# VHH binders against Tryptophan synthase alpha chain (trpA): the designs that were tried, part 34

Target 1, 293 residues: Tryptophan synthase alpha chain (trpA), of Haloarcula marismortui (q5v140)
Amino acid sequence: MGLERAFADEPAFVPYLAAGDPNYEASLEYVEALARGGADVIELGLPFSEPIAEGKTIQNAIVRSLEAGMTPDRFFQFVEDLDVDVPLVCMTYYNLIYQYGEGDSESRSDSENASGETASQGPRPFVEKAAAVGIEGLVVPDLPGEEAGPLRTACDEFDLDLVFIVAPTTKGDRLERMLEQVSGYVYVQARLGVTGAREDVDDATEDSLARLSDWDVPKAVGFGIKTGAHAERIVSAGADGIIVGSALVDIVAEGHENGDSTDAVADRLEAKARELKEGALRGAAERPQPERT
Key: E = the ipSAE of ESMFold2; O = the ipSAE of OpenDDE; V2 = 0.75 times the mean of E and O plus 0.25 times the DockQ between their complexes.

## First folded at step 17 (VHH; framework vhh_7b2m_4)

Design m01 (from k05 with N32A; at its last look DockQ between E and O 0.59; V2 from the best seeds 0.00; counts 0 for: unsure alone 62.4 < 65)
Fold by ESMFold2, look of step 17:
Structure m01 (fold): chain B 293 residues (1-293), chain A 120 residues (1-120)
Amino acid sequence: as target 1 above (293 residues)
Amino acid sequence: EVQLVESGGGLVQAGGSLRLSCAASGSTFSDAHMGWYRQAPGKQRVVVAVITSGGDTKYSNSVKGRFTISRDNAKNTVYLQMNSLKPEDTAVYYCARTYYGDYFTIYDYWGQGTQVTVSS
């Protein structure tokens, strides 16, 4: 199995950064710093045009990367330029995946290939290229499970995992259909909406994990994790891993705004990554041993 | 059972106007963000307009100045007023209920879509 191996021995720490934020060269250093800090999988955001549906922190990160020249082809070069040993996952939106194939079709001309078939539309060209550069999985937040068949087929052909997001409202038949399509790990969002401070973080996480207990794919929890103490609580509650994005993106954003050197920001990212991974390890040590192990 | 039900699609002449509605049945959405997306023939869904739970609006460049998104939380309904329509606005229009995740948007529910066709 591909990405699930990252969850096999220890709780996994899965950081996210928008690739190319704030620029290509700095971003390489930042992703490499997360790997040095203990990342087990790294999720790379492939910036997409018009990120108007995102929250401010992420919208600004995507805009910085796009204004610095990030494109799908530069993203694939970015992946090839990374000096890391951990699995890489691409997070982006389905239209970008599909449109990459259209651009590829135009570069091949409209003439038929040697087999008499026209150049195809669809996700396959993107998935083929992602696999070729070493991407091991995809996260596609806007793709409903019932529409995921073509992408699932392409991912199976090229041995990429397809990771889905489970939210509190993902239930019943919808949950089952989604989990039949997922591989690698599942992103668990334990809460939706901002309803003010709550005292139920552990309970919400436990409830979400219990709904998934019949499925053995690793469960990585991602929401509001900013410290080793947060990571500790989430893993202690039963998560197989933690996913952290906005806290790391904030470090990049603040460093850029303050004019800090790339080395200084990379050091902060490495230190935060270490804090988070150590927190996850503490959380695992606190879990009761299974009764029938 | 939560459902998003779109209405108001149809055939209109270029330069005309159309108003789309999206109603949530069986649940409130006042804490959620809402958006309109469209899928043109042979393409995939792209964002058109979004409105946050707090009422902030944002628009894709292709529709800014022509389309207006609004919401009526008392009726659990989101609207898209579409003015100065062009043939390139021809698409299936989808309503979506969304939330911010940690670093990407959670697409909680999609509507079934309503066809808008703009003839020249």
Scores: ipSAE 0.748, ipTM 0.884, lowest interface PAE 1.1, mean pLDDT 87
Fold by OpenDDE, look of step 17:
Structure m01 (fold): chain B 293 residues (1-293), chain A 120 residues (1-120)
Amino acid sequence: as target 1 above (293 residues)
Amino acid sequence: EVQLVESGGGLVQAGGSLRLSCAASGSTFSDAHMGWYRQAPGKQRVVVAVITSGGDTKYSNSVKGRFTISRDNAKNTVYLQMNSLKPEDTAVYYCARTYYGDYFTIYDYWGQGTQVTVSS
């Protein structure tokens, strides 16, 4: 059973961290702290070299990770070094996935096909390696559904899930194409209403979930969740899980800036994870129990 | 449904200039970030330049000092002025509308791309 198992019994808490932020050893502790805190799936960001399209928080995290020496190979080692019993998902850009196989071809000097063009093996080498180290799913934000065919094929070959992000603006044929290829869970990105009012958040969540109601895939909602109370609201609105990134990345960032010990930051992450998971569970308890007919 | 339509691509000699345009139809994009991306032959798409909804610009290292991204919200158009073009700039250039997610960029819409070829 793929990543869907994480959503089977209770709402899933899906935290995100950039792998190797602020360094390799600390990041291991932080990810493990999230697991201890009740994470059901952990998304690990594989940093890319030019995160200019990213928001400041995640951009800084990526930069720290890169400066600390994170690479695709170290990322896979990082996954192997993790002591967690929680399924892991890799989040990265498609370019890194696609280029991973090209680096291995340079080490295989011998199969220079006559035309000197190292035929890109596509996403398969990355997916194979990811599977081998125990990654169970991928999130590739910059890959449109229309172009996801090769990656979907590779994921199927190695039994990885392909998680898609559904934005509030994703509709019609585009949404359908995405959902036809999704496995594990769908990341439902909700926009905060203009007012930021609670009612707006609830409505936006409900609307987003309603749009996906016909699809039999777990819906994990990301909405800038920062507190257990937020998590509770989102799950009460019908989400199968919550995805939390910035709140956790900020904890790492603040710890780094303040020069806090790894243990202190890990404790804060674990506490936040517990808060968020507990919030999600409260939200689930608030749902009208289907009348046992 | 929003459509992004790129234009302005073509063949140019090294050292030459091109100006790309991306026109959005169907809705305003004043609240979104706009970006130019390119895909060279046999490679995947990479970011070239981004302009935020606030007007802040960012560039990849490879194009810094040569390319300028700008936007006209009244026209729902983003531009890429490309100067001092190099053969390495040869690619299909794509326009994208993006938003910041919680911890990642949401790639909302992509254009169909416009071919830029820089000859030596």
Scores: ipSAE 0.652, ipTM 0.824, lowest interface PAE 0.7, mean pLDDT 90
ESMFold2 (binder alone), look of step 17: mean pLDDT 80; pTM 0.819
ESMFold2, look of step 18: ipSAE 0.592; ipTM 0.764
ESMFold2 (binder alone), look of step 18: mean pLDDT 80; pTM 0.816
OpenDDE, look of step 18: ipSAE 0.542; ipTM 0.768

Design m02 (from k05 with N32A R97K; at its last read DockQ between E and O 0.74; V2 from the best seeds 0.76)
Fold by ESMFold2, look of step 18:
Structure m02 (fold): chain B 293 residues (1-293), chain A 120 residues (1-120)
Amino acid sequence: as target 1 above (293 residues)
Amino acid sequence: EVQLVESGGGLVQAGGSLRLSCAASGSTFSDAHMGWYRQAPGKQRVVVAVITSGGDTKYSNSVKGRFTISRDNAKNTVYLQMNSLKPEDTAVYYCAKTYYGDYFTIYDYWGQGTQVTVSS
């Protein structure tokens, strides 16, 4: 039973941080603080070069981590160095995953021919390593569902979940093809563009969850969640969990800019995590309970 | 439902120029970010250039100074002017309509791709 176990008994709180932001040692403490605060799954961003398509907050977080020396091999060591007991999910982009094994000359000797699938190896070396260090799932935002077959195959081989993102425009056969490949949970983006009024967001969330009701996979909502009250509303609307990133990345960024101690920033992250998890729990208590006999 | 249609690809000699176009249909264009991405042989898609809904531009290091992204919201079209082309620019070029998510970019729609081949 994969990542869906984190959603089984209560609503899940799924925080994100860019791994290694602002540096390796501080980032370990920050991720561990989120676990102490009640995280049920932690998404770790594996920094990638040239994040020019990202918003400014995330670009800056990735740049801080890269300038402090983060690499894919250091990321895998970072995962081994973490002292947490919750599932870890890696978020990164497909070209990084695909190219990870290209430099491994030992794996080239297994090729049957220069042009075959085994010559390239594709995403398999990355997925094998991720599994070996204890990663339980992947989020790959730029990989279209119709192109996810090789990654899905590698994830199946090594028992990793593959989490997909559903936006309001993900409909019809496109949605069905994506959800046939998803496992663990689905990331629900309830709106595209700038954040609207809260009442509009609540309605959009409910519409998105209704559209997904034919699939049993847990639905975790990530969209402008910054407070326990936001988490409460989203879970009350039917979400199985909440995903929160930028609000936590902002805490790390502000602490770094202000020169705050690692302990002070970790305490703020733990407190925010607790606020968000408690909000999710309140939201679940507000939902109608199934009738029992 | 929504379609992005690229045009302007082809074979060009090193040092030459091409102008790619991407026309959007069936969607609001002016509120989205747009980008050009490329997939070189043996690789997966990587970003080349992006232009925000507000018109701000950013470029990958490999193309900065040689490529220019622009948009014409009245025509629902985004362009990539490619100058001083090199053999290393050979790739399938894709247009993408995107939005910022909470901590990653939402890739809403991709175009079908157009081949650019730069001979030495």
Scores: ipSAE 0.797, ipTM 0.903, lowest interface PAE 0.9, mean pLDDT 88
Fold by OpenDDE, last read:
Structure m02 (fold): chain B 293 residues (1-293), chain A 120 residues (1-120)
Amino acid sequence: as target 1 above (293 residues)
Amino acid sequence: EVQLVESGGGLVQAGGSLRLSCAASGSTFSDAHMGWYRQAPGKQRVVVAVITSGGDTKYSNSVKGRFTISRDNAKNTVYLQMNSLKPEDTAVYYCAKTYYGDYFTIYDYWGQGTQVTVSS
């Protein structure tokens, strides 16, 4: 059973951290703390060299990870070193996935295609390695549904889920192409209305979920959730799960800036995870039970 | 639906200059981040330059000091001035409209790309 199992009984809490932030050892503890706090799926960011398109918080996290020596190979080792019983999802950019196998091709002399260009094996080597270390899914933000074919094929070969991001602007054929290829769950993003008003969040969540109502895939919502109360609202509105990143990355960042101990930061992460999970559970309890006809 | 249309690509000699333009349709241009990305032969797309809705600019290390990203909100257009071009700058250049999600960038729209070829 793929990542869908995490959504089967109760709303799923899906935290995100950048792997190796602020260093390898601390990051292991932080991810494990999230698991202890009630994470149902954990998204691990594989850092990339130039995160200039990202927000400042995530940029800083990625930079810290890279400075601490995180690499794709180190990332896979990181996954193997984790002591968690929670499904893991890798979040990274497609160029890293696609280029992963190009480094190993110097040693395998034999598939010289006639033109001497080591034909990129595409995403397959990355997906194979991800599967081998126990990753169960991928999130690739910069990969359009129209171009996801090779990655989808590789994921199918190695039984990985491919999580797609659905933005409020994702409509029509573009949405259909994503949803035809999605497995595990859908990452549903919405712009938090400028007002931050409860009503705006609820309406945005409902509208986003309504667009996906005909698709039999779990819908995990990520709207900049920071508190259990916010999680409760989103789940109450019909989300099958919540995805939380910035609130957790900020805890790591603050701890690093203050020189807090790894244990202190881990405790804060665990506490925040519990808060968020409990909020999600409260939200589920508030849903009108379908009248058993 | 927003359409992004790139223009200004072509063949240029090493050391030469090109100016790319990306025209966006729709009314939400001013609130969006705009970026230029490129895909070299046999490679995947990588970020080249980004300009935020606030006008902050960021560049990849490979183009820093040579390329300049700018925007004209009145024209719904983003530009990439490329100076001191090198053969390694040869790629299809794509314009993207993006915004910040919770912890990652959301790629809202992509252009169809424009070919830039730099001859040695």
Scores: ipSAE 0.757, ipTM 0.884, lowest interface PAE 0.7, mean pLDDT 91
ESMFold2, look of step 17: ipSAE 0.758; ipTM 0.890
ESMFold2 (binder alone), look of step 17: mean pLDDT 83; pTM 0.846
OpenDDE, look of step 17: ipSAE 0.604; ipTM 0.811
ESMFold2 (binder alone), look of step 18: mean pLDDT 82; pTM 0.841
OpenDDE, look of step 18: ipSAE 0.338; ipTM 0.689
ESMFold2, fold request of step 19: ipSAE 0.786, 0.762, 0.779; ipTM 0.900, 0.889, 0.897
ESMFold2 (binder alone), fold request of step 19: mean pLDDT 83, 83, 83; pTM 0.845, 0.848, 0.848
OpenDDE, fold request of step 19: ipSAE 0.755, 0.756, 0.704; ipTM 0.883, 0.881, 0.859
ESMFold2, last read: ipSAE 0.724, 0.788, 0.778; ipTM 0.873, 0.901, 0.899
ESMFold2 (binder alone), last read: mean pLDDT 83, 83, 82; pTM 0.850, 0.850, 0.841
OpenDDE, last read: ipSAE 0.729, 0.725; ipTM 0.871, 0.866

Design m03 (from k06 with L106I; at its last look DockQ between E and O 0.78; V2 from the best seeds 0.65)
Fold by OpenDDE, look of step 17:
Structure m03 (fold): chain B 293 residues (1-293), chain A 120 residues (1-120)
Amino acid sequence: as target 1 above (293 residues)
Amino acid sequence: EVQLVESGGGLVQAGGSLRLSCAASGFTFSEAHVGWYRQAPGKQRVVVAVITSGGDTKYSRSVKGRFTISRDNAKNTVYLQMNSLKPEDTAVYYCARTYYGDYFTIYDHWGQGTQVTVSS
């Protein structure tokens, strides 16, 4: 059963953390804390070596993870070491996915094609490994829908979902191409209204969801959600789930900066997760129940 | 319609210079982050340099000190000045419009790219 199952009965809470931030052992505890807090799907960031395009908070998290020794191989080990009953999604850049198989070819002496160029096996080796360790989906922010064919094929082969991010600016043919390839859920990136006013947030959420109304895929909204109240509003507006990253990454960052114990940070993450999930549930309860016709 | 059009690519000798341009249209340019990316043969696209809407610049390690990203909001154009070019800089260079998501960068539009070839 794909990631869609996480959205079937109630709004899904989808937290994000960078794997291995600030170190391997602490990060395991943090992810598990999110699961205890009520996560329905957990997105794990596989860090890229040059996150220069990222915001400061995420960039710092990635840097900490890398400094602590996170690699693709350690990431897969990390997934295996997790004690959670929640579906896991890998979030990373396409170059890491695509290049993963190139490193293994050095150990396989035999398929030296005559031209010495180790033919890139494409995304398949990464997807195979991801599936083998129990990852159920991928989020690849820098992969255009138009170029997602090889990854989509690999995901289909190994029964992984391919989650796409729909930006507020994604429209027309591009949106259609993405949505034709999406499985599991769609990440709906909503723009915060320029005013930050509640009304603006609600309208923006509704508008974003309305654009996707014809597509039978769960819509998880990421909107810089920080509180249960915010989660409630977003779900009340019609979202099938909430995606939360920065608020959780900030908890990890603050704990690290302050030298807090792993347990203390984990407790905060669990509490925040509970808050967010409860907010989402409240939002769902506020939706007009379809009149049982 | 959002458009990004790269130009300025070509063949250059090692140690030479090129200046790439990315002309943007169809959106409020001044509010967008813009990045240069490159894709070498048989490789995937990687970030080269980014410039925020606020004018902050960041560079990949491989190009730091050699490349300079800049923007002219009046012309809706982003530039990449490439100095001290190396054969390993050979790639198709792409311009992208980006936005910060909650915990990731979103790439919502790419140009068609311009070929840069650096000969030894």
Scores: ipSAE 0.533, ipTM 0.768, lowest interface PAE 1.0, mean pLDDT 89
Fold by ESMFold2, look of step 17:
Formats: C-alpha cells, structure tokens, sequence
Structure m03 (fold): chain B 293 residues (1-293), chain A 120 residues (1-120)
C-alpha cells in the first residue's frame, strides 16, 4: 500500500524538482519529462519564503519559483495540472504546513473576535488539501521524530505517507523515534561529503543499510547521485532506490540561464532521468538472486 | 552523544542587546552548519540566521542588520549577537545542527532552547 509499492519489483528512481522553477508552465513540462524518463515517484519541492538555510543550488531554485508567483495554493493547483501516472510527494518545511492551517481569526484583535476557539487545526488542513489534490506523501526535513506526532496523525487520517531523512549522525533513540514515524520509504543519506572512490560508496551504503535492517520500510539512498554509473553502484550495494535532486535542478538552472527553450530543457531532463533509471536497473541485475525468492 | 546547549537568554528592555551561545559537543563541529531558530508564543519555529561550516552567513529579513551569527571552531561554539531588540523578538531561541543534503537541509539535532523576552 502507499508509496512502498513503487519499490516492490525494481529499484525505484525518485527525482526531485522545485515546483514552479523557473515558472509554472515550464515546470509542468519538466516534471512530466521526468515521468517519461522513468521516474517511479516524484518529489516536488513546495517553495517557502526565506530559503536561507539551503545550499545555493536549491536556494536559487526556490527563489526562481517564488519570483514567478508560486504559493502553497498555486502548488496545489500545479499538482492538479500535472499529467503523470506516478505517485507525487511534497517536500517542504513544517512552519509552512502549520501556517497553512492558521485561520483568519488569529490575526484579529480580541475586540473584533471574542470567540474562545482556536483558529488553527495544526497540520491537518494542509494534509487534507494535499490528499485531495493527489499528493501521496510528505517529506518534512526540519521536523524531529519526537515532534512528528500531530503530522503523523493527520497523515494517517488522510492516507499520506510521512517520509523521513536518515543521516550517518542519526542514531540511538532519535533514530528509533524517527523510524517509528516514517512510512512509504526512508531517505538514506549514506555519507556527509562526497568521494570519487568506487569502493567507498559500497561500504558507506552497506553500513547505512545495516543500521536500518530491523525496519521494513524501503531504503532509498541519496548520495550526490549524478550519473547512471553512480545509480548503478548504489543499487548494486543493496539500496531499494535512488533519490536525485540537485543534478536535475542544475539542468533547469542552466537552461534558464542560457535562455534554452522549454522543450530543449525537458528533453535533457528526460534523457538524464532515463540514464539514472537504467543505471539503477543495471545495479539490481548485478546482485545475487535470493535462493528462496 | 551529540549535544547542543543554548545559553545567554533573559529579560531585556526594547533597544537592548543579548548574546546567545550554542555550545556543541560529541561531533566534528568544524564540519557542521549551525542555525538559530526561534519560536514566538503561539507560532511555529522559524529560521533566524545560519552559519555554514565555511563561515558563510545568512539572515532572515526580520533580523538582518540587527543580529550577527558567528562561530568559534576552537571552542565548538556558535554565537548570536542580538542588538536593537524589539518586543517582536520575544521567543524561545533554538540552536540546530544542519548539513546539506542533495536538495534539502538535514536537521538532525536541536538544542533545548533559551528564552528571550523583550519588554516594552
């Protein structure tokens, strides 16, 4: 059920783009190109104000989308306007989710609103709307597992998966609480920093997967993957899928900077998606077949 | 065990100053990014300022020009110098360790917070 199904028989390819980058109409074409290229799940970034904590590539993508008019309500319309068959996941930060649920009565003085009712239902209004437009999961990178209860409850009510990110430094009780709240898949950041050594990739991925072996949720690995060869090595090392964001966002950014047509950028995205998915498939083919499967 | 311990909060009159500290232990501090966040009464946590492992700084619009984030890698400490404080700065201030992921920021540890109250 849920997003786990995307990982069932093949390694999953999970691309990310910031929704509305560089503008609404081009972004629709770019997301659809990733689906044509072989995406199994697509993560859509919901732009948020003041992306000062993000790395430069993502900060610039968010700014382009915001300057082109993206808002949470426009994002929900964007999801409805997409013509894709694959599950969609929203990535954003918790304050935006919570603010969406704030009612107008919180902005009025006591003399204008003497009611004793709270104006907000927490994250529930956002989750309800996300489900209504066809979002199947959420990624909320700044929400610790011990604070995720209200969001988990809302997601359970509306049948959305809640996807968490696990880094090498996520351990002990914190890891356990996070994994108790996760569903769909988990994003595994196998290493902090990037090396070019092939054997380093295998060891880091294997170590990360071993830490998570007591948990059934599919493990999708993000490791600065940019090529089919990177995807191949990660899946060969045991990953259930690959997650790729910045390499695709860079294609959008370069096309925008160079003034390339939407069609040309979409073609490059489709080709890169195909390269990545085919690499993942090669990696799976390199693994020994289970004798009882 | 990773620890982030905030200190330096308190009650201050509008226009005053405070200096917050975030003492870090249990990890390689020089390789981490650190952010200051705040949660005002009735609101959710929002970003205030970030300093990368390389020393680059960014500020939210509400504090730019008034607050300064800095780090001392020899002492494993991040500071937030808060000047020209306003009642709207009243909040619990949190320190967070962060790393860049591929398309997101990884938040894997938060401090317990320190209260800042700015009276009129």
Amino acid sequence: as target 1 above (293 residues)
Amino acid sequence: EVQLVESGGGLVQAGGSLRLSCAASGFTFSEAHVGWYRQAPGKQRVVVAVITSGGDTKYSRSVKGRFTISRDNAKNTVYLQMNSLKPEDTAVYYCARTYYGDYFTIYDHWGQGTQVTVSS
Scores: ipSAE 0.682, ipTM 0.861, lowest interface PAE 1.3, mean pLDDT 86
ESMFold2 (binder alone), look of step 17: mean pLDDT 86; pTM 0.886

Design m04 (from k05 with D31E N32A; at its last fold request DockQ between E and O 0.75; V2 from the best seeds 0.78)
Fold by ESMFold2, fold request of step 19:
Structure m04 (fold): chain B 293 residues (1-293), chain A 120 residues (1-120)
Amino acid sequence: as target 1 above (293 residues)
Amino acid sequence: EVQLVESGGGLVQAGGSLRLSCAASGSTFSEAHMGWYRQAPGKQRVVVAVITSGGDTKYSNSVKGRFTISRDNAKNTVYLQMNSLKPEDTAVYYCARTYYGDYFTIYDYWGQGTQVTVSS
C-alpha cells in the first residue's frame, strides 16, 4: 500500500523540512522530532542550486543546507541515516532529478540491467536510487502533468508515488492530466497570492475540495497552516490531511540565528508537530458524519 | 484560462542583444510573480531571472549584469532584456507565472517558449 495508507485511519499530518538545514546532524534530529510529534508522512526538501524563485524563508533554508555540504548523494545517505518508521517523500525540482544520472561513470549493481550507454538519461537513475534508500514518493513542483510521463513511468517501475500540487487555477484539461499522473496524495493549495492573516480558510478549502470530489486520492491541504487551530479548521472543512512547511522551517531558522542547542530546537519542533496533529484530530471529530443508508 | 505567449526570440551574433516579451491573457497579472527560464538542448528548464509581484528582481549568476527582467502590469507583460549575449545563452526561453506556496514555488502556468540562438 502506498502513501495513501497514511490517510486511511485518521487525518494525516505531513510536515516538511529542508534536509540538512542547518547542518546534517542537527537536521536528522529535527526530522526525528517531527516523527515523535505525530507526523504521518515527512516531506524532505532536497536542496538545489540557485533557489532565486523561492520565497525568503525557503531560499534561506536551502542555502544553509547547501553551505553545510548537502548534495543529492548526501541526501540519500541522510535518508538512510534517519531513524523513523514514517514514510518519507522527497521534494525537489525536475532538472535535479533529470540530471542525477548524467555523466555518472561509477558502477552500480543495477547497471547490469541498464543499457551500456547513457540510454536512461532522464529521471530513472534518480528514482531507482530514491527507492533503494526507502523514499516512497516524490513532489516535483515545476513538472506539469502533460510533461510527467517519463517520471510517472520511472515511479511505476520502482513503486514510488508521485504527488502533484493543485491550485485554484488548476482546471479543465490541466487538472485532468495532472490527476491522471498523481498517486499517494494530492497537495491542495487552497489560495494563491499574499494577503491577510485571519483569512476565511474554510471557504477556500471547501471550494478546492469540492472541485476534487470526483477523485478518490487523499487531499492534503497546505497553505498558511501555523497552529493547531488552523489545522482543526482545515480538516473540519473536509481535508484528509494537512501539510505544513514554513512554520517548521521558521523554528529551525530562528533556533539557528539565536544559537539555540539542537535539543532545544528539536523539542520545539516536536511540540509544534504535536499541536498540529492534535488540531487535525479535533477537526476530524467535528466533521459531519456520512449519511447512513 | 491563462495563456502565456513569448515572443522576441531569434538568431543573433555573440555580443548582440534581444528583448523577449511574455504577454499574459485572461489572468490577473499584478498579484503573480513572473520569471524567465531556459532549456538548453538535452536539459530541463532552469531559472534565469525572476520578478516578484512587488517588483523585486533576482538573477541567476550566469546572466547577472547582462540581463534585465521587468514587468508592465498595465499590459500584463513581462520582459527580458538580454545584452552581451554569448553562445552559452542559446536555449528555448520560457516565461512562467508563479506564486509562493508554503515551502515551494507554485508553477501556475508555463509559456510555450521562444528560441534564442547565439552564434559565435
Scores: ipSAE 0.776, ipTM 0.898, lowest interface PAE 1.0, mean pLDDT 87
Fold by OpenDDE, fold request of step 19:
Structure m04 (fold): chain B 293 residues (1-293), chain A 120 residues (1-120)
Amino acid sequence: as target 1 above (293 residues)
Amino acid sequence: EVQLVESGGGLVQAGGSLRLSCAASGSTFSEAHMGWYRQAPGKQRVVVAVITSGGDTKYSNSVKGRFTISRDNAKNTVYLQMNSLKPEDTAVYYCARTYYGDYFTIYDYWGQGTQVTVSS
């Protein structure tokens, strides 16, 4: 069963961390702490060069990871070294996925095309390696649905899910193209801007979920969820799961800046994970039970 | 539906200059980040420059000091001034509208791209 299994019995908690932030060993402990805290799916960021389009928090996390020596190959080793029973999802940019196989071509003399250029194998080598190390899904934020065909094909070949991000502005044909290719779950971004009013968040969440109601795929909602109370509201509104990143990345960043021990930071991550998961469960309990007809 | 339309691409000699424009449709231009990306032959798209909704600019290392990104919110347009062009700058250049998610960039819309060719 794919990533959908994580949503079958109760609302799923999906945490995110940048792999290798602030270093390899600490990051392993942090991811494992999230699993202990009740994560149902863990999203791991594969760092990429020049994260200039990203927000400050994640930029800093990516830079720390890169400075600590994270690479695609080391990322796959990181996944193998993890001691977790929770499904893992990789988040990264499409250029890293697509270029991964080009480095291995120095060893295979035979695929020189007539022009002497090693033909790119596309996303397949990355997806194959990801599957081999136990990754069960991918999130590729910069890949539009219209261009996702080669990646979807590779994911199908190796039985990986392809999670798509749906923004409030994603509508019509563009939305359909994404949802036709999505597997595992859909990342629902409830809003694009920070609105301070609780009512606005709830309405935006409901509207986004209503837009996707005809699609038989789990809807995981993410937008700056930081507390169990917020998680409760999101799940009460009808979400099948919650996705949390910045709140957890901030815990890692603060620990690093303060020189806190790995154990102390891990304990904070575990506690936060428990809070968020418990909030999600409370939200599910507040849903009107369908009248047993 | 938002449309992004790039213009200003073409053939130029090494050391030359080009100015790209991207015109955005819609009313929410000022609230979004805008970026230029490029795809070289046989490669995937990479970020070149970004300008935030607040007007902060960031550049890739390969173009820093040579390229300048700017925006005119009254015209719903983002620009890329490219100076001291090199053959390595040859690519299809794309405009994108982006937002910050919780911990990642949301790529909301892409343009169709404009070809830039720099001859040696």
Scores: ipSAE 0.804, ipTM 0.910, lowest interface PAE 0.6, mean pLDDT 92
ESMFold2, look of step 17: ipSAE 0.775; ipTM 0.896
ESMFold2 (binder alone), look of step 17: mean pLDDT 82; pTM 0.834
OpenDDE, look of step 17: ipSAE 0.657; ipTM 0.827
ESMFold2, look of step 18: ipSAE 0.771; ipTM 0.893
ESMFold2 (binder alone), look of step 18: mean pLDDT 81; pTM 0.831
OpenDDE, look of step 18: ipSAE 0.552; ipTM 0.772
ESMFold2, fold request of step 19: ipSAE 0.772, 0.730; ipTM 0.894, 0.873
ESMFold2 (binder alone), fold request of step 19: mean pLDDT 80, 81, 81; pTM 0.821, 0.825, 0.824
OpenDDE, fold request of step 19: ipSAE 0.767, 0.753; ipTM 0.889, 0.877

